# Designs tried in a protein design chat: VHH binders against Methanogenesis regulatory histidine kinase FilI (filI). Part 22

Target 1, 167 residues: Methanogenesis regulatory histidine kinase FilI (filI), of Methanothrix harundinacea (e5kk10r474to640)
Amino acid sequence: RDRLLSASAAASYSLLVNYDIDQIIIDVLQLLGEAVEADRAYIFENQTVDGEVLMSQRYEWTKGEVEPQINNPVLQSLPYHPDSSTFYEIISRGRPYVGLVKDLPESERAYLAPQGIVSILIVPIFVEDRLWGFIGFDDCHRERFWSNGEISVLQVAAGSIGGAFIR
Short names: E, the ipSAE of ESMFold2; O, the ipSAE of OpenDDE; V2, 0.75 times the mean of E and O plus 0.25 times the DockQ between their complexes.

## First folded at step 18 (VHH; framework vhh_sonelokimab_d1)

Design m1 (from k4 with T53D; at its last fold request DockQ between E and O 0.95; V2 from the best seeds 0.85)
Fold by ESMFold2, look of step 19:
Structure m1 (fold): chain B 167 residues (1-167), chain A 121 residues (1-121)
Amino acid sequence: as target 1 above (167 residues)
Amino acid sequence: DVQLVESGGGLVQPGGSLRLSCAASGFTFSRYHMGWFRQAPGKEREFIGAISDSGGSTYYADSEKGRFTISRDNSKNTLYLQMNSLRPEDTAVYYCAASKYWTDYYEYDYWGQGTLVTVSS
């Protein structure tokens, strides 16, 4: 889509020229989420606590009627379970995690299905070669197909977002 | 042994139609999303479109919208590609493929050997 390419370019520019990261990130999530016609777009940030890496949802945009998850305590301080997690195996190597929730391992479905997610795309965000977190997109209504072209553009956008968090 | 076997290829004149079939065996067909790909001589393999495991959802690459229709019959373990208004640039080997995931980003798990479609007058 030309919409997604345009949205990614605008998002990258906004991230380069602004210092108010919290507001700019929400605007970027809206821009990207609308361009891919998602129901939610969000960012998780990793934290290391006593040697364990945990993920927490930090930013969210939702489309209209979709239930926000930003205040869902289940999505705070979540362990990755790196020795047994397909999710961690994929994103820690820089690869997007994508598909229908019904097709995913039970351990991951347990966190995704209660949020009403039908189709999900997760793109990792690296800062200085470390998995800083990820950006995600949910479709809560349909079996949305995620194309290679869309994912590739969103991988570039994730890089721009990672750059902004260094600031 | 997993097998995907395409059939229905052949020579057709521009403007004509063909229906390709892909017969599946050796795995649970109804648990896999299915895709069609093609590769013209000297070109990279390209994605045409996909149909979900139940058949309830389809996705078509932008270049193929409107001329091609993907369907499946899970009772016969068969995937179909209906191609209409064929053009010489549609000349290619057509492949079916199976994936556990609803995307064309990951490598597909199983591939057929292909069936040749030639569009020429």
Scores: ipSAE 0.730, ipTM 0.868, lowest interface PAE 0.9, mean pLDDT 90
Fold by OpenDDE, fold request of step 25:
Structure m1 (fold): chain B 167 residues (1-167), chain A 121 residues (1-121)
Amino acid sequence: as target 1 above (167 residues)
Amino acid sequence: DVQLVESGGGLVQPGGSLRLSCAASGFTFSRYHMGWFRQAPGKEREFIGAISDSGGSTYYADSEKGRFTISRDNSKNTLYLQMNSLRPEDTAVYYCAASKYWTDYYEYDYWGQGTLVTVSS
C-alpha cells in the first residue's frame, strides 16, 4: 500500500529529526495507525525485574471512540510468562505476532479478547541486539488481514523506533 | 493424512474464465484459513488471496483484485478460485494451501500439488 509506505517513511523521518521521542512517538503511532486503518496503535517496553521479563504499555493512540487502554494497570509490568509465552517466543526471534485473536493460544486470547481486539499485529522493537519491546496494531471491528507486504513496511518503522530510543 | 487436491486447471484463451477447486481431507477444513498461490515458470511463487475459516472474510493481493474471487464450501471441504478475464501472464501452476493464521507472512501449514493453468491463444 502506497499510503503505508508514505506513512512509514514520514514516521522514520520524524523519528530521525526529532530528539524528543516522548513528544513525537504518539504522532508516529497515529500516522502508522491511520495508514493501516487500525483502531489502536501502541508501544510496549520490556523490563527485566529479578530475572523476569515484564512488558508495560508506554504509548497509545486510539481511533475515534475506541476505548483507550493507556491507563489500564493490567498492562503495566505484565509478565510474558506463562500466559504470553508463545507471544514472547515469536517476537524474541524478531518475528511478528499476527493473526485473529480467536486463532491465538487460549491463554493469550484470554486477555486480548476482553479488550475487543479482533485482529492483531505485533512487531518487535529491537535496540541494538536486545528486544526492547514492541509496537502493536489492533483492529477491533474486522477480521483484518495483515499482509506480508504491510508487515515488512512496519518492521522497517519498528526499526526506526528502536533506533530513536538510543539517540 | 492431510491432502489438498486442486482441479479445474487447463488451457483457456485470453479473456476466458476458469474455476479451480481444491478438495481438502485429513484435517478439520472449517478451522483453517485457505489461500491460493501460483507459480509461473521461472518466477517466484506469489500469493493470490485468502479466505477466512468461516468464509466471512477474504483478502486479495493488489495485482489480482477484481478478476479473481475466492470462496469456500465448508460442508464440502472445498475451496474455490474463480478466475475471469484471464491473461497470458496468468499462466502458472496454482496451489491451494491451509493456514491456522490469517496472514500470508507465516508459512502455510498444508499445500496442494497444484494444477496447471495455461492461458494462450
Scores: ipSAE 0.906, ipTM 0.948, lowest interface PAE 0.4, mean pLDDT 95
ESMFold2, look of step 18: ipSAE 0.710; ipTM 0.858
ESMFold2 (binder alone), look of step 18: mean pLDDT 85; pTM 0.868
OpenDDE, look of step 18: ipSAE 0.829; ipTM 0.913
ESMFold2 (binder alone), look of step 19: mean pLDDT 85; pTM 0.867
OpenDDE, look of step 19: ipSAE 0.857; ipTM 0.925
ESMFold2, look of step 22: ipSAE 0.717; ipTM 0.860
ESMFold2 (binder alone), look of step 22: mean pLDDT 85; pTM 0.867
OpenDDE, look of step 22: ipSAE 0.849; ipTM 0.922
ESMFold2, look of step 23: ipSAE 0.602; ipTM 0.805
ESMFold2 (binder alone), look of step 23: mean pLDDT 85; pTM 0.865
OpenDDE, look of step 23: ipSAE 0.848; ipTM 0.920
ESMFold2, fold request of step 25: ipSAE 0.708, 0.706, 0.713; ipTM 0.862, 0.859, 0.858
ESMFold2 (binder alone), fold request of step 25: mean pLDDT 85, 85, 85; pTM 0.873, 0.867, 0.874
OpenDDE, fold request of step 25: ipSAE 0.904, 0.906; ipTM 0.948, 0.948

Design m2 (from k4 with R31D; at its last look DockQ between E and O 0.93; V2 from the best seeds 0.79)
Fold by OpenDDE, look of step 18:
Structure m2 (fold): chain B 167 residues (1-167), chain A 121 residues (1-121)
Amino acid sequence: as target 1 above (167 residues)
Amino acid sequence: DVQLVESGGGLVQPGGSLRLSCAASGFTFSDYHMGWFRQAPGKEREFIGAISTSGGSTYYADSEKGRFTISRDNSKNTLYLQMNSLRPEDTAVYYCAASKYWTDYYEYDYWGQGTLVTVSS
């Protein structure tokens, strides 16, 4: 927990500097990803197109052993509804989406299982009280238990990320 | 009706061992992750640990210190807590609980009535 707290603090500080925001975000993903021992960390951005909310992967960090998904076209302009409606309802309320992929609704599992994800934690990112997107952490090997303590720290980090995008 | 019934509690001497059981009924036991909690007099309820639906994964709070082991038998709809090297500070009411989520962020869905464990010389 101490490692994660330190990582979160470092991430928050990095996000306050006025450098290349894209590179900073990637560095933050790596920092947080390593701190929680995730296999992949990523950020999705929401966009509304023709009245429909779509999510697109914008940033990703992966361990060397894990296949990156940054170039996966399926993860671009992906609608929340109807397949990920439960997911959307949860994060839109500012709550984390957490669990084992095997426990998720079939429609959501259909997107996650092919990526080799075993455990997933999603933390919403808000910008000025609007759901901007989310930050995610995948474990592709273990049935990872995400503790309330870990989630709380990552929620703070997500807040810092949101603050960075508003600038 | 959903029911979780803990058993196996009682008086034990310091250094002793105790095995708690939790019998589940009224729901599909194998669809829920199970957890153990305890509450000592005048203290808040604390999380001990949890076991995944299949029993393939376990998670323990830091306070566990390697003395407790959680297991389950889905064929018997039963959850277990093996406690070793018991200490007076382990005195508490122990609760089993069921959750759809593999986390302690969300509240557990079902709770037992608890069983008292007293560690005293």
Scores: ipSAE 0.815, ipTM 0.907, lowest interface PAE 0.5, mean pLDDT 94
Fold by ESMFold2, look of step 18:
Structure m2 (fold): chain B 167 residues (1-167), chain A 121 residues (1-121)
Amino acid sequence: as target 1 above (167 residues)
Amino acid sequence: DVQLVESGGGLVQPGGSLRLSCAASGFTFSDYHMGWFRQAPGKEREFIGAISTSGGSTYYADSEKGRFTISRDNSKNTLYLQMNSLRPEDTAVYYCAASKYWTDYYEYDYWGQGTLVTVSS
């Protein structure tokens, strides 16, 4: 889509020229979320505690009346459950995680369904060859299809976001 | 063994219509999203569109919107592609495919052998 390509380019430029990263990330989430017509866009950051990788939601944009999740304590210090879920293995190897919540394993559905998510796209964010976290997009209303073209553009945007966290 | 078998291809004049079928066996058809792809001579395979497990949702690639309709009948384990207003550039081998994921990003799990559609006068 020309709209998504334009949004990705604008996001990358904003990340390059502005050093107020918290506000710029929120603006980037809005720009990308609106371009793909998502209900939520968000960023999780990983932390390692006693050898276990945990994820925490750090940034969120929501469309209109969609219920925000930024203050949901279940989404802080959340384990990936690598023994029962392939989510960590998929994104730690650089692959997007894509699908309808109804098609996902129960361990993942347990965190996604209470948020009202019907369709999800997760794109990993790497910083210095480590999985720093991820950017995600939710559709809370319909079985939203995520095309290869959209995912490819969002992978580039995730790289720009990772670059901004280095700086 | 899993099988997907396309049928209904053939020669059709420009402006004509054709309905393709894809018969599925060896897996639980209603658990899979289904897609249509095509490959024209000398070109890479391209995604046409997909239909969700229940048939409640469809997605069409930009180039095919408005002319093609995807449907499925889970009681017959069959996927369909209705193609209208056919043009010579629609000449291709058409493939059906099955996936657990609602996207065209991942390689599909199962593929048919294809059926040839030729649009010429």
Scores: ipSAE 0.683, ipTM 0.852, lowest interface PAE 0.9, mean pLDDT 89
ESMFold2 (binder alone), look of step 18: mean pLDDT 84; pTM 0.853

Design m3 (from k4 with G35S D62V; at its last look DockQ between E and O 0.86; V2 from the best seeds 0.79)
Fold by OpenDDE, look of step 18:
Structure m3 (fold): chain B 167 residues (1-167), chain A 121 residues (1-121)
Amino acid sequence: as target 1 above (167 residues)
Amino acid sequence: DVQLVESGGGLVQPGGSLRLSCAASGFTFSRYHMSWFRQAPGKEREFIGAISTSGGSTYYAVSEKGRFTISRDNSKNTLYLQMNSLRPEDTAVYYCAASKYWTDYYEYDYWGQGTLVTVSS
């Protein structure tokens, strides 16, 4: 936990002082991903197109043994509804989406299982009270338990990321 | 009616061992991740650990230091907590809880009434 707290603090500081947002986001993903020992860390951005909210993967870090998904076209302009409606409802309320993929609705498993994800943690990113997107962490090899304490730290980090996008 | 009933608590000397049981009824036990908690007098409730639906995965709080082991028998709808090398500071009411989520972030769906464990010489 101490490692994660330190990582989160470092990430927040980097986001405040650096000018290259794209690069610093990738660095932050790596920092947080390593701190929580995730296989993948990523950021999705929401966009509204023709009245529909879509999510697109914008940033990704991988530990090296897991296949990156940054170039996966399925993860671009992906609608929340109807397949990920429960997911959208949860994160729209500012709550994390966490669990084992095997426990998730079938429609969500259809997207996550092919990626080899066993455990997933999603933390929403808000910008001025608007759901901007989310940061995610995947474990592809174990049924990872994310504690309330860990989640809380990552929520703070997500807040810092959101703040960085306002600039 | 949903019930979680803890048993096995009692008085034990320091260094002793106890095995707690949590008997579940009224819901599909095998579909819930199970956790153990404890609460000492005047202290906040403390998370001990959890076990996944199949029993294939466990998670323990750092403070456990390997003294506690959680297991389950889905055929008997029972959750277990093996406690070894007990200390006076382990004195507390121990609770079992059920959740559909593999995390302690969300509220648990069901709670037991608790069983008292007293470690004293």
Scores: ipSAE 0.853, ipTM 0.933, lowest interface PAE 0.4, mean pLDDT 94
Fold by ESMFold2, look of step 18:
Structure m3 (fold): chain B 167 residues (1-167), chain A 121 residues (1-121)
Amino acid sequence: as target 1 above (167 residues)
Amino acid sequence: DVQLVESGGGLVQPGGSLRLSCAASGFTFSRYHMSWFRQAPGKEREFIGAISTSGGSTYYAVSEKGRFTISRDNSKNTLYLQMNSLRPEDTAVYYCAASKYWTDYYEYDYWGQGTLVTVSS
């Protein structure tokens, strides 16, 4: 879609020329979320504590009436549970995690369904070859299909976001 | 053995219509999302569209421009592609494919052998 390509280019430029990271990231989430017509867009940051990788939601954009998750305390310092879930292995290898919540394993549905998510796309964010975190997009209303073309553009945008966090 | 067998291809004049079928066996058809792809000579495989397990959701590549309709009949384990207003550039081998995921990003679980559609005078 021309709108997504245009949004990704604008997001990448904004990340390159501005130094107010927190506001820039929120603007980028809105720009990308609107372009793909998502209900929610967000960024999680990873931290390693005693050899365990934990994820915490740091930024969120929501469309209108969709329930925000930014103040949900269960999304702070949340373990990936790599011994019972493949999510970390997929993401840490640089692969997107995508599909309908109803198609996903129960361990992952338990975290996603209470948030009202019907369809999800997660794209990893790397900083200096380390899985820094990820950007996610939710559709809370419909069985939204995520195309290869959309995912590819969003993978490039995730790289630009990773570059901004180095600075 | 898993099988996906396309049929209904053939020669048609520009402006014509064809209905393709994809007969499935060897797996639980109703638990899979189904997609149509095509590959013209010398070109990469092109995603046409997808239909969800129940048939309640469809997605079409933007290049399709409303000429194609995907449907399925789970009682007959069959996927369909209705193609209208055919043009010479629609000439390709058409494939059906099955996936457990609602995306065309991952490798599909099963593929058909293809049916040739030729649009020419």
Scores: ipSAE 0.668, ipTM 0.839, lowest interface PAE 0.9, mean pLDDT 89
ESMFold2 (binder alone), look of step 18: mean pLDDT 85; pTM 0.865

Design m4 (from k4 with A50S D62V; at its last look DockQ between E and O 0.94; V2 from the best seeds 0.74)
Fold by ESMFold2, look of step 18:
Structure m4 (fold): chain B 167 residues (1-167), chain A 121 residues (1-121)
Amino acid sequence: as target 1 above (167 residues)
Amino acid sequence: DVQLVESGGGLVQPGGSLRLSCAASGFTFSRYHMGWFRQAPGKEREFIGSISTSGGSTYYAVSEKGRFTISRDNSKNTLYLQMNSLRPEDTAVYYCAASKYWTDYYEYDYWGQGTLVTVSS
């Protein structure tokens, strides 16, 4: 979509020229989330503690009345293994995680369904060849198809976000 | 053995209609998202649209211009494409495909052999 391409370009420029990364990231999430007509957009950061990789939600944008998840304690220091091993395998290879929540494995659905998510798209964020985290988009109202065009543009945006975190 | 078999193709006048069917066997049809694709002579394969596992949601590529309707009947393991207001530009081989993901980012898992639709007078 032309709107998504325009949003991605604006986001990349903002990330390149601005220094207040926390506020910029929230603005970028809004810009991208609105462009793909999502209900939530968010970023998780990974950390390694004693050899175990954990994920934590760091940033979020929500549309209108959609319940935010930024303060949900179950989404902090959450290990990938064993319940999200398939998710980790996909995104650690640089591939998007996409689908209808009802069609996902039970262990992954158990984390997503309570958040009211119907459709999900997640794109990994790499920094210096490490899986730094990921950006995600939720549709909380509809079963929705995620096109290759949308995913490809969002993969470029994820790269720009990764570049900003180096700074 | 997995099979997807399209039928219902043929010759049709401009402005006419056709209903294509895709009969599935050898896998759990209700667990797969289904899609329709077409390939005109000398062109790359083009995504038409797809339908969720239950049939509750559909997605259509912009090129179909509101003329095509995708449906499925899980009790018959059959996918359908209703095509209306056909134009000569719709002449192509039409394929059904099955995927575990509701997206066209990943290659579809199973493909039919295609059915030819020709729109001319």
Scores: ipSAE 0.496, ipTM 0.761, lowest interface PAE 1.4, mean pLDDT 89
Fold by OpenDDE, look of step 18:
Structure m4 (fold): chain B 167 residues (1-167), chain A 121 residues (1-121)
Amino acid sequence: as target 1 above (167 residues)
Amino acid sequence: DVQLVESGGGLVQPGGSLRLSCAASGFTFSRYHMGWFRQAPGKEREFIGSISTSGGSTYYAVSEKGRFTISRDNSKNTLYLQMNSLRPEDTAVYYCAASKYWTDYYEYDYWGQGTLVTVSS
């Protein structure tokens, strides 16, 4: 946990002092991803198109032999509804989404299982009071218990990321 | 009605072992991650560990010191806690709990009434 705390603090500092936001975000994803020993770390951005909220993957870091998903067209302009309605409800309330992919609703498994994800943690990103998107962490090898301590640290990091996007 | 019933508690000497059971009913047991907790008199409730829905993975608090093992039998709707090398400081009421999330961020959905374990010479 100490490693994660340090990583989160470093990430927050980087977001405050650096000007190249895109590169910094990628660096932050790597920093956090490694700290929690995830296989993938990513950021999705929400957009409203014709009254529908869509999510698109904007940033990604991957470790090891895990296949990157940054170029996966399925993860662009993906609607929350109806397939990920429960997911949207949870994160829109500022809550983390946690689960083993095998235990998730079938409609969500349909998107996650092909990516080889075993365990997933998603933390919402808010800009001011609006759900901007979310940061996610995938484990493609292990069933993973996510502790409140870990989640809390990542929530702080997510807050810092959100703050960086309003600049 | 949802019910979690712990059993197997009792008096044991230091260095002894106990195996606790938690019988679940009233909900789909195999769809919930299960956890063990304990609370000693005058102390806060303490997380011991948790087991995933299938039983394939476990997570333990650092304080368990490798002495405790959690397992489950979904065919019997039963959760187990094997406790070895028991110490007087392990004296507590032990609770089983169920959660649809494998995390301690969220509150557990269901709780048992607990079973008392007393470790004393």
Scores: ipSAE 0.857, ipTM 0.931, lowest interface PAE 0.4, mean pLDDT 94
ESMFold2 (binder alone), look of step 18: mean pLDDT 85; pTM 0.874

Design m5 (from k4 with S99V; at its last look DockQ between E and O 0.41; V2 from the best seeds 0.00; counts 0 for: pae E 9.6 > 2)
Fold by OpenDDE, look of step 18:
Structure m5 (fold): chain B 167 residues (1-167), chain A 121 residues (1-121)
Amino acid sequence: as target 1 above (167 residues)
Amino acid sequence: DVQLVESGGGLVQPGGSLRLSCAASGFTFSRYHMGWFRQAPGKEREFIGAISTSGGSTYYADSEKGRFTISRDNSKNTLYLQMNSLRPEDTAVYYCAAVKYWTDYYEYDYWGQGTLVTVSS
């Protein structure tokens, strides 16, 4: 936990002082991903197109052997509804989305299982009280228990990320 | 109606062992992660550990000290807590609880009435 706290603090500082936001975001994903020992860390951005909210993967970090998904077209302009409606409801309320992929609705498993994800943690990113997107962490190896302590630290990091996008 | 019923509590001497059971009904047991908690008189409720829906994964609080083991039998809708090397400080009411998400961030959805465990010489 101490490592994660340090990582989060470092990430927050980097987001405040650096000018190249895109590169910093990638560095932050790596920093946080490694701190929580995730296989993948990523950021999705929300966009509203024709009245529909879509999510698109914008940033990704992967650990070693895990196949990156940054170029996966399925993860671009992906609608929340109807397949991920529960997910959307949860994160829209500022709550983290946590689960084992095997326990998630079939419609969500359809997207996550092919990626080899076993455990997933999603933390929403807000910008000025608007759901901007989310940051995610995947474990592709084990059924991971995500503690409130870990989640809280990542929520702070997510807040810092959101703040960086205001600039 | 959802129901969680703990059993197996009682009086045990220090160093002894107990196995608690939690019988679940009224909901799809296999779709919920299960946890054990305890509360001693005048103390806050304490998380002991949890087990995933399939039983393939467990998580224990640091206070567990390797003495407690959680398991489940989905065919019987039953959760178990094996407690070994019991100490007087383990005296508490023990609760089972069900939660949909594999985390301690969300509050558990269902709780049992608890079973009293007293460790005394």
Scores: ipSAE 0.473, ipTM 0.733, lowest interface PAE 1.0, mean pLDDT 91
Fold by ESMFold2, look of step 18:
Structure m5 (fold): chain B 167 residues (1-167), chain A 121 residues (1-121)
Amino acid sequence: as target 1 above (167 residues)
Amino acid sequence: DVQLVESGGGLVQPGGSLRLSCAASGFTFSRYHMGWFRQAPGKEREFIGAISTSGGSTYYADSEKGRFTISRDNSKNTLYLQMNSLRPEDTAVYYCAAVKYWTDYYEYDYWGQGTLVTVSS
């Protein structure tokens, strides 16, 4: 459908022409989240502390009555757990991470299930060839496969956001 | 030993129907997500669709919506693909595949040897 393409184009244009990056990112998350009918859209930023990469949630959009997670302290300075999870390996290679929460390893379920997440799609954000963080969609209601178009929309957004952070 | 064995392929006329089976052994079938793929001569392998461990959720590539139906019978360790309204362009080797954890819709741990479907007049 043209709805995804229209949302992707509008998001890319907004990131190109506006310089209030915090507000623009929130608007982009809303635009894309509504277009794919997600329940949450969000961005995490990485920080390296004593040689360990940690992730922290920085931006979030939620649909209607879906419980926000932006102030959840568990989602700040969270390690990737590379010994018990393939998440870091997948996204650091530039690949999307998709899954049904019920089928993920316990280390990942422990953080995702309490948020009410049923299905998840995450893509990495690179800034100057460094894994800066990631952007994702949650579906809190359905066991859902994300289409190639939906994955591509998030990948384009990740590239546009990475470009905006360079400036 | 993990085994996935497709069967039910053959020659069918355009507009016809065919049901493929994939018999699984050597792993706990009900704990695995299953998928169907096909590969026509000279083309890349194409994703057809997938089904959750319980069979409660199915996903189909956009191009195959409405013609193909994926189902599974966990009591028989068997995955099925019902193909209707077949066209000559559906001629391909059809593969089933299994994965325990979906973190990539297109990466599977185990693959069958394939069964040939030929659609011709």
Scores: ipSAE 0.011, ipTM 0.345, lowest interface PAE 9.6, mean pLDDT 83
ESMFold2 (binder alone), look of step 18: mean pLDDT 85; pTM 0.860

